# VH-VL binders against Phosphate-specific transport system accessory protein PhoU homolog 1: the designs that were tried, part 25

Target 1, 219 residues: Phosphate-specific transport system accessory protein PhoU homolog 1, of Methanothermobacter thermautotrophicus (o27767)
Amino acid sequence: MEKKYPRILFRKRLKDLRKDMEEVSQKTLKTHKLAVDLLMEYDEEKKEKVIKNSRAIDDMVFNLERKAISLIAAEQPVAGDLRFIEACIKVGSHLKRIGYLAANIAEAAEKLKDEEIPRRPLEDLKHMSDFVQMMLSKGIYAFLDQNMEMARELRHDDDKVDDLFDQTLEHVTRSMFEDKESISYLVNLLFIARFLERVGDRAVSIADRTIFMITCEKP
Short names: E, the ipSAE of ESMFold2; O, the ipSAE of OpenDDE; V2, 0.75 times the mean of E and O plus 0.25 times the DockQ between their complexes.

## First folded at step 11 (VH-VL; framework fv_cixutumumab)

Design j4 (from g1 with heavy chain T57E; at its last look DockQ between E and O 0.69; V2 from the best seeds 0.73)
Fold by OpenDDE, look of step 11:
Structure j4 (fold): chain C 219 residues (1-219), chain A 119 residues (1-119), chain B 108 residues (1-108)
Amino acid sequence: as target 1 above (219 residues)
Amino acid sequence: EVQLVQSGAEVKKPGSSVKVSCKASGGTFSDYAISWVRQAPGQGLEWMGWIDPIYGEANYAQKFQGRVTITADKSTSTAYMELSSLRSEDTAVYYCARGRYYPYAFDIWGKGTTVTVSS
Amino acid sequence: SSELTQDPAVSVALGQTVRITCQGDSLRNYYATWYQQKPGQAPILVIYGEDNRPSGIPDRFSGSSSGNTASLTITGAQAEDEADYYCNSRDTSGNHVVFGGGTKLTVL
């Protein structure tokens, strides 16, 4: 390591870390979008991309964590710099998990590709997925832009997702009683709904970490 | 600009060992995994293994297990590859490369070190 | 371990499009990385993560994947593109890196 200009190098490393966060964030958004798109129109190539992307995100996050740890060890950052680096590690972990949830959604979508599913359940799930995609975008951009107002909205958004999940659960349960032959694909729809809810939870966690990063207060 | 500077050419006898060095300059050595890749004359690229400079963990290709040792020194920003029990077929150019994403996607390469094994 | 296979040689006319393909079981789970190598030089990264180009790599280079295959496409081949091209990826275990055999590209 060249330490000719320690402060300049430190700032450069922080900038690079932020760029890495941007890159993995965009990858995660794209991957989640691809996965939820499979619910309406299945495509084997897109499913494969979701799986590969989830693994790529895992590698990107691992690399990011290493850079963060290396930076802490080398520069002993304090205050806002330290909180930023720590937030990058935590947010990275959430993004990694979202990547895997996207893969789970894609796999569940594959199981549905040959099923004759009524229009209404799919529309409801699509609505939920769109809302969760919005939450994920909001959480990520709240972090990247350090926007506390945007971050604080995510808790309210989460209540909406919870309601959507409860509605889905109710509808699925009712349908199971009406038609036992449909139980197989209904279970997969319920799994997808649960995965989406978990993605929403991670978006809220990203927002919470963002608030802590900025204020040093637990939301 | 980040560069990987490798040690000079080596001529070795069969049965001996060779140790090649790879020094990183112009960047942060510990942020990336370092891989070693060799290329025999007129042949393709062959991955040998990688090292994580932060944790000191190394992973080797099965072909070289027990015969290759990869190490890293963070204080000097230098990675090493030692190959023992040299054979004529080990004659090759040996490259070190930086993995942009752990541990693959080699975005920066050394210029290579020629190792010749001859009786 | 797993293997990646490439055609040993391909040709393309100047200004035309050529696709170099890499095949292997590990490519079902992992993206391929592509390298260009000219005689007497170290390899240069040209594509990673399926379709990402490093800075300095012309936009005529692009990457794609399908099933157990990955492809490097050169749209509008230039004389300077004549080189050996190698793909690599993680193996099926995910713990090791494997290279393809390389493809010699001739620009006519």
Scores: ipSAE 0.757, ipTM 0.886, lowest interface PAE 0.8, mean pLDDT 93
Fold by ESMFold2, look of step 11:
Structure j4 (fold): chain C 219 residues (1-219), chain A 119 residues (1-119), chain B 108 residues (1-108)
Amino acid sequence: as target 1 above (219 residues)
Amino acid sequence: EVQLVQSGAEVKKPGSSVKVSCKASGGTFSDYAISWVRQAPGQGLEWMGWIDPIYGEANYAQKFQGRVTITADKSTSTAYMELSSLRSEDTAVYYCARGRYYPYAFDIWGKGTTVTVSS
Amino acid sequence: SSELTQDPAVSVALGQTVRITCQGDSLRNYYATWYQQKPGQAPILVIYGEDNRPSGIPDRFSGSSSGNTASLTITGAQAEDEADYYCNSRDTSGNHVVFGGGTKLTVL
């Protein structure tokens, strides 16, 4: 039998890389969902899972990056194939950082587990977490499906996250003024809001990378 | 489907060195870190170190630091483990392994290379 | 750096459920991976991550973890499950790999 099918082998390796991207993306989305769920109802087992998942995502991205670099070095891809492989590396880096942000959210949620959270800040974080989860999902699927229209929409979503962060800051600060003895644990609400803002930023970055991959234009 | 093919059994005298090879076939050599794991007769598994074939960086378990050298040759898709200053306690089966899911979750193992250290 | 400890031996009656444990501080932050090894053979990966089975591993094998302990559970144990079982994970620093000492499973 023939031992060289360069186009067939290259396409198989590219499909394998795409499958790896899908796997780490799905794990990241699930891990972020688990972390934000801890804000509403803390569970030690789920917190442990978020922590271990963040490390697993790091390990999956390690393998993915080596595979992508190996593919470039061995096959010397051009044009759209090269842009896709490069996007996988960049998006992989964002997914790794989102995994660690999820772990940070889980750790902050643990520090709040025995405290009564004021109603307004809790409502703000619920709204912000739902919105950022939607942004992350949209960014990931825009990338996986190479959907430029969906990717462009995320730019407008970022402004909403900024508004939600400002609202959360205002209400948490008011709660601190009303009960100064709660300040030490209420600071964790601001940390969570900042982590959510950073996840939103990463989702936008994934969308920007998707637009560049498709168009070769700086977003 | 990737396979890790290891070099044959060796008999060595104390104080000498041994170099075991591990050739990857059926997949790409550079995609994954290659670990070396040994097992003395009737004993458990012991991780010795690994190498990142892309960057050539090796990482060693503290117990073997100074005696083990792990290298990779991308042109032949082969990793090597060299253990120096051999002692009778180094008698073992030496495996190479790699992990597609996580670097430390070894889903592919070589069949092992038996190294016997005796007079 | 951390150590992973396993009981040296466990027994199970044919068709019954057995649990093999692996303990270490690094398991608070890293999933354990489980291997089966029969005499004269290289190890086979049976469980990785939270509870993932590679293709070809029967669904009677499952994994779990809590705190510093990971467990491999075999339900409906069969004669061919008689083997040595090892866990591994990253050490506490995350820079090295460590194995447990192994558990010999005997099926009665």
Scores: ipSAE 0.732, ipTM 0.875, lowest interface PAE 1.2, mean pLDDT 89
ESMFold2 (binder alone), look of step 11: mean pLDDT 90; pTM 0.934

Design j5 (from g1 with heavy chain S30K A33T; at its last look DockQ between E and O 0.59; V2 from the best seeds 0.00; counts 0 for: pae E 3.5 > 2)
Fold by OpenDDE, look of step 11:
Structure j5 (fold): chain C 219 residues (1-219), chain A 119 residues (1-119), chain B 108 residues (1-108)
Amino acid sequence: as target 1 above (219 residues)
Amino acid sequence: EVQLVQSGAEVKKPGSSVKVSCKASGGTFKDYTISWVRQAPGQGLEWMGWIDPIYGTANYAQKFQGRVTITADKSTSTAYMELSSLRSEDTAVYYCARGRYYPYAFDIWGKGTTVTVSS
Amino acid sequence: SSELTQDPAVSVALGQTVRITCQGDSLRNYYATWYQQKPGQAPILVIYGEDNRPSGIPDRFSGSSSGNTASLTITGAQAEDEADYYCNSRDTSGNHVVFGGGTKLTVL
């Protein structure tokens, strides 16, 4: 069948690759959401699910890379097709890393579950996490929908995340000077903030790859 | 519709070898992993190993290390499982299965190949 | 190599709910996959990735996980659901695949 209808098969394989991208993207979004939800309400079962999902995402991305490489080797695609396949590989790599960052957030949340944390630091992290979730969603859908306008917004969004991180850092540092006994959980809050910032960076990278995929221009 | 078609039943003597084939039709063979699973009469499922047809890499269960060889031919969309030094305990139905995700979640199965080892 | 354990047999009344459980250390790190097998037939995939159903599998089948356990739940058991059910996962190394011993489900 492959010999009889090579172009039809090629298009089918591209379609399947896109479907795989959609699936791993959705899993990544859900996994990140679960992880950040743990900050406000810890649940051991949800934490475990985040960890398992991070591994599943890793496997899904590996499978995606296999298929992409096989497709390139077999069909020698050019122009937009080649850029799409390459973008799938790059975006997949970012999604894999986001999965692991989600796991890191979940583990840090576990360390906070028994701590008496003041309202303000938690609210700040909640706000940051919501914003990063939005960025991640925006980056993923910009790629899936090939929406350049949406993709270009992510750099501006990243500036906001950087500001939020700086605010968190300032607040955490101030709190450390006011109460030395709180340093242990404050460090974990800072780690979570850093992980969120890194997720934001990956969302921007996904958007940049999307722009390149469409325009062949370096963003 | 995607199917895995396996070779026919085998009757073997102890100490001999058997090679079972699994041909994929109706889809892209190389995009999926292939696993081999056997089932002795009245017993449960036992995983033997898998292969990635794209890279030709294979992994085997410890129980079968050194005695089983799994290969794949991308040009014919066919996977093979060879089991050597056959024993009576190797009498079973041998299945090939396609992995939806690397390397598990077997969504398509062959109908099985009966291998009987007897003196 | 890690092992997965299942109850050898369970029963359920027609229309009732039954849960088949799989236990193993590897399930702390990996999701279980579930297969249905009827006599003289090859296994059929019914649940993967904890709670995903392939096309053609009825909605009454669902999957869940907790700790080192995974569960297959049939809500509203039908006569045709009588079969052997096997759980499957990666082992603790992640490099191999392992099956549970199987559970024979009888519908009363």
Scores: ipSAE 0.756, ipTM 0.890, lowest interface PAE 0.8, mean pLDDT 94
Fold by ESMFold2, look of step 11:
Structure j5 (fold): chain C 219 residues (1-219), chain A 119 residues (1-119), chain B 108 residues (1-108)
Amino acid sequence: as target 1 above (219 residues)
Amino acid sequence: EVQLVQSGAEVKKPGSSVKVSCKASGGTFKDYTISWVRQAPGQGLEWMGWIDPIYGTANYAQKFQGRVTITADKSTSTAYMELSSLRSEDTAVYYCARGRYYPYAFDIWGKGTTVTVSS
Amino acid sequence: SSELTQDPAVSVALGQTVRITCQGDSLRNYYATWYQQKPGQAPILVIYGEDNRPSGIPDRFSGSSSGNTASLTITGAQAEDEADYYCNSRDTSGNHVVFGGGTKLTVL
């Protein structure tokens, strides 16, 4: 079977893969934002949307992975093209997990919907949520734009997430001590903080994969 | 433009097997799963299973587990569905379909293969 | 249950709006997808991802969802919209695909 313009067809398929990465990345970023917003103002329809979106991200990544593997098998790309396709597979796996973490945040937020959250833990979680959302956006665009400077910045951002997690843990445990009847719902704040910390970790992993894609060196 | 071309109609006796083919024209066969969906006369659509052409891994509806075998030949861009121990209730049109946006969103369908199981 | 339930038939006057529904527990977790099938033909995809139209599907087709229910809405129904309509999704386990029983749309 004669391939028509195989170099042009390969570049078109690679461009399509990049477009798929952009689409699943945007859905992941939106889904994480929706999940975090539920903590501040709960809405059952938004929670259901986060759950559906998390499952859709899993399905989109499944198809993306098959497309990437098919492209490698059919075209035997080398050098930078191979590294980009391989990075799409790895980044896709991180996006899938971020989608499930967003669903976990939404489920935990539902358990807090009728409770009055103490001021300090709530401020901690809002600050942590905003920071992790910025990290996720930065990691995604560092990858899509192949921007090593942005990717390197995330290493320092991770230290801030660790500090925010420690502060949140301290303030939540203090609130539990001061009001033992609140423990059953305050534990959900710890779950949310842990889920946010994991989202931050995955944003850093996306940045590390970006650095590896550009340099071929373990970060 | 991608098309799924299916093999021709079959008339089979009860207890026999049928193997239906589905050839993808337009070289994206390996990018997506291929599902098999049947429709008995006057009835609705019924999913039978799919295959992942990259790994050759099939997933079957519980109703057909043990009777259906779904395979793919990457070199010919062709998927196959074999249904064994045929009964009159297996009389149906058998479609293959491609899952594009996600595996159960079938954007391209074959024209169908009519299988008649007759005593 | 893991099944998707559709009304077997609905009617709409020419030029009017109709909703076809699909109901099932798995729709809380998974997108619904909608297909149109005319007699003697293979189905065609009309809505995916709850509310996305593939290329070539008229704007009068739209999708929506709430809870365990997904809906296909046809505004300004035309004679050529007379067909069977199916929804599908994953089952509640997420491992398999399920279809609704189909809805025969008659345009009066």
Scores: ipSAE 0.422, ipTM 0.788, lowest interface PAE 3.5, mean pLDDT 89
ESMFold2 (binder alone), look of step 11: mean pLDDT 91; pTM 0.940

Design j6 (from g1 with heavy chain R100Y Y101R; at its last look DockQ between E and O 0.62; V2 from the best seeds 0.00; counts 0 for: pae E 2.4 > 2)
Fold by ESMFold2, look of step 11:
Structure j6 (fold): chain C 219 residues (1-219), chain A 119 residues (1-119), chain B 108 residues (1-108)
Amino acid sequence: as target 1 above (219 residues)
Amino acid sequence: EVQLVQSGAEVKKPGSSVKVSCKASGGTFSDYAISWVRQAPGQGLEWMGWIDPIYGTANYAQKFQGRVTITADKSTSTAYMELSSLRSEDTAVYYCARGYRYPYAFDIWGKGTTVTVSS
Amino acid sequence: SSELTQDPAVSVALGQTVRITCQGDSLRNYYATWYQQKPGQAPILVIYGEDNRPSGIPDRFSGSSSGNTASLTITGAQAEDEADYYCNSRDTSGNHVVFGGGTKLTVL
């Protein structure tokens, strides 16, 4: 019979959980980028890849959550280790939602593929999507590297996403007024803006979980 | 090392039931969903269902709904599959398998349990 | 019946390249996974997540997908590659798992 080293095995399981988090995080970043790229240049095969990836992220998060819950149940971790495992569960849930938001963006982009988007709303969405992609990357790496300073920066970034969303709403609504026949497809721009705003919200939530993990204090 | 150790071969009469066990060793039982897959002689693989060992929630293939019961016992790190109202067509090797990365990508398989249904 | 379709048999000359295909509507939305099974043995995972090779699987195995078709490619077939190959994925509902009917690979 071989000897068991519970502390060493527990640390190995924590490292494995972190590795799983890194992998699903990278897939989520890539999937969101693919989805927003469809707004600029639609491609059916890219859209199908976003859909497949969103399902894969869901499946990866399901396994990751079970692994995390199993660790808590089996090891009864305390203090910082418990907060890390709990953060993995919460962050995983956010990554799953971001994957589905990416799929929603891709589906909305498909409905716009043959339409000319008015210049101002298109510029708004590109600006918003670039900023949200930066927020998502920042939130993920703040979590993975446990960088509290980077996590705190996201609280200020969220205000800018809200401003960009309001600006986009205004310009899309104005475009609808100027061309009533375009309203049915222009509504998809509002959906995309809302999906992007929700991705930004989730990036902030990831940062908040990171701060709680490090400090045990509400952001 | 992680292994799925299955119970031994069974010979059963039509109309009876069989309960096959799948014990996880060398790893944490509750980390992954456990699936049951059968293979009749000379035939392909057929998914029967899976169980979430954390919550005990099972998902069954439509074909087996009502005849199969999949359960898990966390205290013994063991999943079970019970198939009732056995017919000769249920003669097969029954595998348990764990999902890797995705619940349906099976990286570790038991060696299989042969169930023979014969009068 | 099975929602994934595989050719029942394929042959390849030693050292040559072969593709084994798996077709189904669910493959537009879900990754395919590939297994190798030798007589009297449990299946072995050879490709997961469409194109990922687990540790210990030779580089000659690769996976790809386009539309509703997934493919397993063996680029320098060896005698030991003679086996049955199965794909699986989620079904079109997303609630269940489905296997293809299997492909017998013969290495000549």
Scores: ipSAE 0.585, ipTM 0.835, lowest interface PAE 2.4, mean pLDDT 89
Fold by OpenDDE, look of step 11:
Structure j6 (fold): chain C 219 residues (1-219), chain A 119 residues (1-119), chain B 108 residues (1-108)
Amino acid sequence: as target 1 above (219 residues)
Amino acid sequence: EVQLVQSGAEVKKPGSSVKVSCKASGGTFSDYAISWVRQAPGQGLEWMGWIDPIYGTANYAQKFQGRVTITADKSTSTAYMELSSLRSEDTAVYYCARGYRYPYAFDIWGKGTTVTVSS
Amino acid sequence: SSELTQDPAVSVALGQTVRITCQGDSLRNYYATWYQQKPGQAPILVIYGEDNRPSGIPDRFSGSSSGNTASLTITGAQAEDEADYYCNSRDTSGNHVVFGGGTKLTVL
């Protein structure tokens, strides 16, 4: 062990922690993308991959938390270093949740694979999913790049997602009154929309944590 | 370079206990869990359990539960595996390996400790 | 408790491609890890997270999965690839680690 150079070791461990954050972030982005892709074109192999990745993300986050705690215990970091480590833990928690939401989306997509769904509801959901994917990317990169401007945009983006969800809810409800036999798949579409909204919320939370990490101020 | 250095070969009588050590060097001991895996002559790999140095928690394979104890000393970066009530079937090479949850991989292995149980 | 199963032995001609397969219910939920072991040596990690290679592992090694199976593929087998190969994963509970029985690869 590098006992003679504690500061060097500390910096190395911080760098490693950041690298771990990058890795789990990328996996989360890819996993979410895979899940939403299933909505337009279902693929059993991709669904399985989403499920496995969601569990992998959980374990990656667990490892990250351990490293973070170990680092705090060993080095007693302060100020920006401490805020960074804390942010890694909290952002990791959001990523873990996003992973599981992706799995939920994938499972809901599976239930839709054999249904005759009108094109309009699927298109609306696709637009929402694309927007949420964008938000997730923006939140993650805002954190990784410590970009406050980008982070502050996420709250505005969240309003858009909320509007999209409300539109979906209205359309789904209308369709339920028009055709009772379609209620089964419409419920799954609504679940997916809700899952996407929750992913958006987590992206905003990541952005908020990023702002706090940098400024020590509540956004 | 990260290495796991294990204690030397052991010869034990049936019914006795053996304790094998695994010292980590060249890295941060607490960032990873240490697993123990054994291999009987001409047989496959068998996972026994692992220890988390940070939380001090250990998990064991059902086969060895109640007979194996895994511990870790953070101050010396050393993990231990104690196996009691030894039988001839416990004759094997015992490996320690670094790794925990994701990616479910053991990336660093010790060279192994040969434990021979004979009357 | 869960089990992983492998063929005990496979052979491949020099320069050809071989696939070693691991099967188990836990592989539906968890990625497999692959190890290479030569006589008198400790295992070496060759594939993790389905298709990731550690540094130093040749690119002729690759991983894949389907259903309850995982596979290690060696594209262009070399003489030095002759060894035992073990798959590993979590059990169905996710709380324990399990190994396959191992596959002896002979390069002809």
Scores: ipSAE 0.698, ipTM 0.862, lowest interface PAE 0.9, mean pLDDT 93
ESMFold2 (binder alone), look of step 11: mean pLDDT 89; pTM 0.934

